# VH-VL binders against q0aze0, part 86

Target 1, 268 residues: q0aze0
Amino acid sequence: MKIILVNNRFKENTEKKAQEIAGQLSALNVEVIIDNGLDEPYAGTVDFIMVLGGDGTMLRAARRYGQRAIPVLGVNMGTVGFLSNIEINELAEYLPLILREEYSLEARMMLEVAVFQQQSLLTRVFCLNELLLRSNSPRMLSFALEISGQKLEPYRGDGLIVSTTTGSTAYSLSAGGPIADPQLDAFIVTPVASHIINKRPLVVSPEREISLHLLEEREAIIGIDGQIKMDFGAENRVLIKRAPHPLLMVNLKAKPFFTSIDRSLQRQ
Key: E = the ipSAE of ESMFold2; O = the ipSAE of OpenDDE; V2 = 0.75 times the mean of E and O plus 0.25 times the DockQ between their complexes.

## First folded at step 4 (VH-VL)

Design e12 (framework fv_inotuzumab)
Fold by ESMFold2-Fast, scan of step 4:
Structure e12 (fold): chain C 268 residues (1-268), chain A 121 residues (1-121), chain B 112 residues (1-112)
Amino acid sequence: as target 1 above (268 residues)
Amino acid sequence: EVQLVQSGAEVKKPGASVKVSCKASGYTFTSYAIHWVRQAPGQGLEWIGGINTYTGDTTYRRKFQGRVTMTADTSTSTVYMELSSLRSEDTAVYYCARSEYYDYGEFLDYWGQGTLVTVSS
Amino acid sequence: DVQVTQSPSSLSASVGDRVTITCRSSQSLVYSEGNTYLSWYLHKPGKAPQLLIYDVSNRFSGVPDRFSGSGSGTDFTLTISSLQPEDFATYYCLQATHFPLTFGQGTKVEIK
């Protein structure tokens, strides 16, 4: 069995804990690869991915490995997030279940984001939460949104978010988008500070293809899961569609989504 | 438009604690991380740590670990940095600054005006 | 800690001069996904630092065209093509690829 341990490079305690867990797993004849984000993603075959950290660390793991159809377990290291399933102090209790593959999986849709310059593909990335198009200057953007070949009236404002249902509680929520059950598959399209009256968030089929391009030369960026940033100009176009594979999240412990989000929104 | 407003100057005795606030406005508070950076007199900029305002997850530079605590109050869009066991070398201007990433401090785009903390006997 | 060293520590220049400041890291700043987390800041006494350049070469919103950044791996440069009166300040680079985030020691750009 081969397991990737994904940790947060900004937390020395997660690095130390990853090494301790790696030693324990090695004693059980499990091969361990540690990924702190500095090296390229491990290219070999992997049986399981264990993410040691908060939601940000899980988002990185999903981008790097989510398309491989490998079970991914979120292990909380100190702050309860939406994407973790167990606490670090519970790992020893659940480790036998992990090694015997005695767990259920929850599929979470991902986005495939392709950025073009003219007709040339510049990059293709995957993400679990969202793509953000935003201005990189005090000036508003004017941009075109097309959904499955249907051209909408131009948008004018600070930007746009295209989110998965998992991402509905992340940046899309902060921009006024709806809370979505993550068991549903859908794109949520949320405008950011639109200057056009009545531009509302849209909930569309995950089979739709969404395209964005600027109508005026502006400095803009494309943000992926709040962690990757790419320049975006009038010569660029972005295509967003459902990723080929969902992220397979390990469920060892029941985690009630609606009570979790309710508590988060009411915290003082 | 985007604005970070910090609390006023503090004078503390060695061994005391100080709690500095940073109130954000003009953007969606939970979409950005807040970092703390200080500058001691005659010295350069020094990163202290950061907080993910959405999750509450924190990262601290090792030399401050155990005596710094960062918290975020989403209802008031305010981040706090508390530094305990103050020493004379903690005398510095403390800045909060915004980063657009949940987990990482890629760069610091907007900064608070700074809070002078003086530690003297 | 990754060490970040700026050169020179100070320089004297006149309005209209081309100014070059270098920043060198003890380790590569290339993140696995190709991003290089190096940014440049302008700082004046009594004011907050101001972001000038991020991700090596991208000018931040509102920053004048005279500021440019370049470099790769461990060696980075900030260039001011034609120094203006408001540019007399201390400049800092910041690396954010490695824990902990580390600033260079600063480069003071003085009149004449």
Scores: ipSAE 0.176, ipTM 0.653, lowest interface PAE 5.2, mean pLDDT 87

Design e13 (framework fv_inotuzumab; at its last look DockQ between E and O 0.01; V2 from the best seeds 0.00; counts 0 for: pae E 8.6 > 2, placed apart)
Fold by OpenDDE, look of step 6:
Structure e13 (fold): chain C 268 residues (1-268), chain A 121 residues (1-121), chain B 112 residues (1-112)
Amino acid sequence: as target 1 above (268 residues)
Amino acid sequence: EVQLVQSGAEVKKPGASVKVSCKASGYTFTSYAIHWVRQAPGQGLEWIGGINTYTGDTTYRRKFQGRVTMTADTSTSTVYMELSSLRSEDTAVYYCARTDYWEYGDLFDYWGQGTLVTVSS
Amino acid sequence: DVQVTQSPSSLSASVGDRVTITCRSSQSLVYSEGNTYLSWYLHKPGKAPQLLIYDVSNRFSGVPDRFSGSGSGTDFTLTISSLQPEDFATYYCLQATHFPLTFGQGTKVEIK
């Protein structure tokens, strides 16, 4: 068996724990690769990914490895979030199950985000939570939203969020979006400070495609999962669709989503 | 649902011109380029060229330059490919295909049903 | 132009067989930004080609998981883990990293 341990190099406690766990796994004749974000994603075949840390680390892991259909386990290390399944102090208990591959998998839809200069591709990324378009100035943006070729009325406001159901409890929630069932595949389109009072979020079928572009020369930013940032101007377009692959999240410990919402949100 | 619907089969004499249409629907027309690919009898797929539906810019395979013209009508979401000075070797099924990368055409995710063009005396 | 060579040109197989098709390019298909624009298509007579795999290893929407793509640089592989009746067709690889776009010559998968 080969396992990737994903941690955050900027969090020393996760680095130390990764080394410790690597030693333990090696003693059990498990091959271990540590990914702290410094190097390119490991290109070889692996059987399991263990993410040590919080939601941010999970989001990075999803972008790096999600397309490879590898089971991904979130191991929380004292942070607040929605994407971890077990706590670090529970790992020893569940390790035998992991090694025997006795666990359930939960498929989570990801976004495929493509950013263009006119029709020239600048970047294509897969992400677990959301794409954000926001103003890079105190002034509102004017931008066009199209869904499967259907043109909506122009948006004016600070920005727009396109989120997965997984991402519904992230930035979309802060912007007034609905909380979505993680078992549902859908886009959540949430306005950010629209000039239209009571502009409602949209719940959109995962079979549709979403396109955004600015209607005027303004400085804007594209944000992905709150970790990738790039400039966005009038000559740019963004296309969003369902990723061809879901993230396969390991479920070792049952976590009832709806009964845990209040507790999780109170900590944030 | 994304669809590309092409015009019907054509029969032409050598030296004539043919104009094939490709009507797009189900997506933002100007967000994707349209390319053309053909297959002659018993042969493989051959890339002809493409058009940027946003700017109208075109790129053609060298062997077709001077004979092929691609145009886009944004009002009808239709792309046209005109091939002039037809030869017997131009007999083929012609496909339009959507791509999200103009400069290279990194993938063709949706295709038209094809248009048979027969060039014979 | 970048030459793209598929192997084999044709093969005979039975339902349930594992099928492997290789595509080799005359130069690296890794673009300057690190992307590799290699895609695979299925084509049946009288039908439009269908996208199977893009960016080397990504399955297009609706494509069964028995199809998989792998490779890097100049060597790429399409694998059908268990051939189904509807999979008998001609397969093409396409490189779009270099202008002009070029297809492999095709691999015809026939019933044994």
Scores: ipSAE 0.024, ipTM 0.636, lowest interface PAE 4.1, mean pLDDT 90
Fold by ESMFold2, look of step 6:
Structure e13 (fold): chain C 268 residues (1-268), chain A 121 residues (1-121), chain B 112 residues (1-112)
Amino acid sequence: as target 1 above (268 residues)
Amino acid sequence: EVQLVQSGAEVKKPGASVKVSCKASGYTFTSYAIHWVRQAPGQGLEWIGGINTYTGDTTYRRKFQGRVTMTADTSTSTVYMELSSLRSEDTAVYYCARTDYWEYGDLFDYWGQGTLVTVSS
Amino acid sequence: DVQVTQSPSSLSASVGDRVTITCRSSQSLVYSEGNTYLSWYLHKPGKAPQLLIYDVSNRFSGVPDRFSGSGSGTDFTLTISSLQPEDFATYYCLQATHFPLTFGQGTKVEIK
């Protein structure tokens, strides 16, 4: 069995714990690949992904490995998050179940984001929480939103968030979007500081294609999961679709979403 | 206009704690992280750690593990850094600085004015 | 920790001079996503540091075009093409690719 351990290089205690777990697994003849973000994503076949850390570490794992349809387990190292399933001190208890593949999977929709320069595809990335279009200057943006070819009235403001239901508790919430049940598949489109008073958040079918482009020259960025930044200008557009594969989250211990909202919102 | 305003100078005895505030304005507080950097007299800049104001997660340089605590209050757009068990070598100007909200941290675009913390008998 | 060493530690220069400061890292600063998190700061006594250059070569908003950055991997350079009176300060590079974030020791640019 081959497992990827994903950790956060900015948290020293997760690095030491990852090495400890890797040693324990290696003693059971399990091959372990540690991904701390410094190397290219492991390209070979793998059976399981274990994420040691908080929601931010899970977001990176989802972007790197989510389209490979491999089970991903979130292991919390401290603070309660929305994306972890078990605590680090419980791992020994659940390890036999992991090795025997005795667990269920919860699918979480991901976004496929394609950024163009004029007519040329510049890059394609995947994300779990959201795409943010944001001004990169003191000036507001004027931009166009299209949903499956249907052009909405132009937007004016600081930007726009296109979120999954999983991302509804992230930046979308701070911008006034609804909290959504992550078991639903949907886009949530939330304007950021809109000067157009009738621009309300939209909940949109996952079968739709969402397109964004600037209506005048401005310096802007596209942010992905709050972790990847790309320059975005008047020569660019972005297309957003449901990704081909959802993130397959391992469920070993019940973690009710709705009771978790109260605790996690104390940090918002 | 992006602005970071820090609390005033502090004089402390060895073994005490200090809590420095950094109030942000002119931008969406939860869209950027806040990090802390200090400069002791006659020395260069030293990174202390940072807080992700979106998730509340903190990252501290090993030297400060166990002595530093950073918190964020989103209702007041304020970050606090508390340094405990103060020693004379902790005498420094402490700066807060804003960085883009990226897992890796990349640049400090706006800085507070600095807070002098003096640790003496 | 990744060591970042600046050269020279200090220099004396006149207004109009071309100034070059180097920053050498003990490890490559290229991250797996292709980014190189190296930035340059200007610091004057009694004032907060000011960002000049990010991602090796990008000038921050409002920074004069006499400032430029270059380099790759482990070796980086800040160049001031024509030194102005307001440029006398201490300059720092910062690497943010590796934990912990580390500054160079600084380069003091003084009036000749």
Scores: ipSAE 0.012, ipTM 0.571, lowest interface PAE 8.6, mean pLDDT 86
Fold by ESMFold2-Fast, scan of step 4:
Structure e13 (fold): chain C 268 residues (1-268), chain A 121 residues (1-121), chain B 112 residues (1-112)
Amino acid sequence: as target 1 above (268 residues)
Amino acid sequence: EVQLVQSGAEVKKPGASVKVSCKASGYTFTSYAIHWVRQAPGQGLEWIGGINTYTGDTTYRRKFQGRVTMTADTSTSTVYMELSSLRSEDTAVYYCARTDYWEYGDLFDYWGQGTLVTVSS
Amino acid sequence: DVQVTQSPSSLSASVGDRVTITCRSSQSLVYSEGNTYLSWYLHKPGKAPQLLIYDVSNRFSGVPDRFSGSGSGTDFTLTISSLQPEDFATYYCLQATHFPLTFGQGTKVEIK
């Protein structure tokens, strides 16, 4: 068995723990590749991905490996996030089930984001939570939103979020979007500080294509999962689609989404 | 208009704690992280750490681990940095600064005006 | 820790001069997902630092076009094409690719 351990070198404890776990797995004849984010994604075939850290580390793992249809397990290190399944102190208990492939998988949709200049593709990235379009200056944006060829009335405000259901509890929630069951496949389109009072979050089919472009020359950025930033100008357009493959998340331990989100909201 | 407004100057004795506030306005508070940077007299800028304002997740430079705590209050759009076990070497101007949410900050686009913390006996 | 060194530590210049400040990193600042997290800041006594350039070469909103950034890997340059009176300040580069985030020691641009 070959396993990728994904950790976050910006948290010293996760790097030390990754080395310890790699040693334990190697003693069990498991080949281990460590991905701390600095190098290019591992290009070879692997059987399993273990993410050591918080939700941010899982988002990086999803962008790098989510399209490969490989099981991904989130192992919590510290405060509980939404994307981890077991805690680090439970790993030894669950390791035999991992090695015997005795677990269920939950599919999470992902976004495919393509940025163009006219007809030329500049970049294509995948993400688990959301794309954010926002102003990079104090001036509000004026932009066009098109959903499967249907042109909506222009948007005016600070920006727009296009989110997966998994991302419904991330930036979209902060901007006033709905909480969505992550087992549903849908895009959630949430305005950021819209100047037009009749603009509401939209929940649309994941089969739809969403297109964005600026109507005026403004300084704007496209943000992906809060981890990749790209300049976005009037000469650019972005196309957002359902990614070809969902992220396959490992369930070793029942994680009740609704009680988890309810507890999180109570803390606020 | 994006603004970060910090609390006023503090004078503390060695061994005391100080808590500096940073109030944000003019943007969606939880869409950006807030980090802290200090400058001691005659020295350059030094990064201390940061907080994700939505999740409360924090990261700290190792030398401050165990004596710095960062918290965020979303109801008031305010971030706090508390530094304990103060030493003379902690005398500095402390700045809060806004950054995007990726891992631990990539740039600092807007800054607070600074808070002078003086540690003297 | 990744060491960031600026050159020179100080310089004297006159209004209208071309000023070049260099920032060297002990390790490559290229992040695997395409960005190089190097930014430049202007700092004046009694004021907060302000962002000039981010991701090596992108000017921040409102920053005059006399400021430009360039470089790759470990070597980066901030250029002021024609120094103005308001540009006499200390300049800092910041690397954010490696933990912990590290500033250069600063370059003071003084009146000649």
Scores: ipSAE 0.240, ipTM 0.690, lowest interface PAE 5.1, mean pLDDT 88
OpenDDE, second read of step 5: ipSAE 0.022; ipTM 0.611
ESMFold2 (binder alone), look of step 6: mean pLDDT 91; pTM 0.940

Design e14 (framework fv_inotuzumab)
Fold by ESMFold2-Fast, scan of step 4:
Structure e14 (fold): chain C 268 residues (1-268), chain A 122 residues (1-122), chain B 112 residues (1-112)
Amino acid sequence: as target 1 above (268 residues)
Amino acid sequence: EVQLVQSGAEVKKPGASVKVSCKASGYTFTSYAIHWVRQAPGQGLEWIGGINTYTGDTTYRRKFQGRVTMTADTSTSTVYMELSSLRSEDTAVYYCARGEYIDFGDYSFDYWGQGTLVTVSS
Amino acid sequence: DVQVTQSPSSLSASVGDRVTITCRSSQSLVYSEGNTYLSWYLHKPGKAPQLLIYDVSNRFSGVPDRFSGSGSGTDFTLTISSLQPEDFATYYCLQATHFPLTFGQGTKVEIK
């Protein structure tokens, strides 16, 4: 059995814990590959991915490995989040279940983001939460939004978020988007600081294709899960669609989404 | 326009604590991290740490761990950096700077506060 | 910690000169998603630092065309094609690929 152990390179304690867990797994005849984000994703076949950290570490794991249809378990290291299933102090209890494959899987849709310059594909990336189009200067953006070939009236403002339902509690929420049940598959399109009061978040079918391009020469960026940043200019176009495979998240214990979000909202 | 405005100069005795504020305006506060960078007299720039303004998560350089605390108040779009157990070598100009989320993405610092001089003397 | 070394530590130049500053890291700054997190800053006494170049070669908003960045892996260069009076300053590179974030020691560009 081969497991990838994903940790956060900016959290020193998670690196030490990753080494401890790798030793424990090795003692059980499990081969461990540690991924702290610096190297290219492990190219070989693996049976399981264990993510040590908060939601941000899970987002990186999903981006790197989510399209391989491999079970991914989030193990919380201290910061409460939405993407972890068990706490680090529970790992020893659940490890036999993991090794015997005694768990259920929850499928979470992902985005496929393709960025073009003219007709040339510059990059293709996958993400679990969202794509953010954002102005990189004090000037607002004017940009075109097309949904499945339907050209909408231009957007004017600081940007736009195209989110999965998993991403509904991330940046889309702070920009005024709806809270979505993560068991639903949908794109959520949320404007960022729009100067047009009638621009509302849209909830659209995950079978739709969404394209964006700038209508004026402006300095803008696109952000992927808040972790990949790319310059975006008037010569660029981005195409967003449902990724071929969902992220397969491991459920070892029930995690109550609605009570978790309700508690979070009580804090402002 | 994007602006980061810091609190005024501070003079502290060794062993005291200092708390510097950085008020952001002209952008969506929670879309960016705020980092802190200092420059001691005659020396270069030194990164101290940063805070994700959306989550409140912080990351600090090891030498400041246990002495520095960063907090964010979203209602006032203000980040605070508190440095405790001050020593004379902590005398420096302290800058806040806007960057990508501390846990997410690029840490290039596109806009900076004007700086706060902290002098530690007995 | 990843060490970032700038060369030269100081230089003297005249208005109109081409100025080249180098930044060398002790480890590769290439991140697996293809990004290289190296940026350049201009700093004048009594003023806040200013971003010039991010992600190796991208000029920040409002930065004059005379500033350009290049490089890959461990070796990076900031070039000022024709030095102007306002360009006499200290320049810093910053690596953000490895924790902790580290600045170079700075390069002072002084009047001849």
Scores: ipSAE 0.159, ipTM 0.650, lowest interface PAE 6.1, mean pLDDT 87

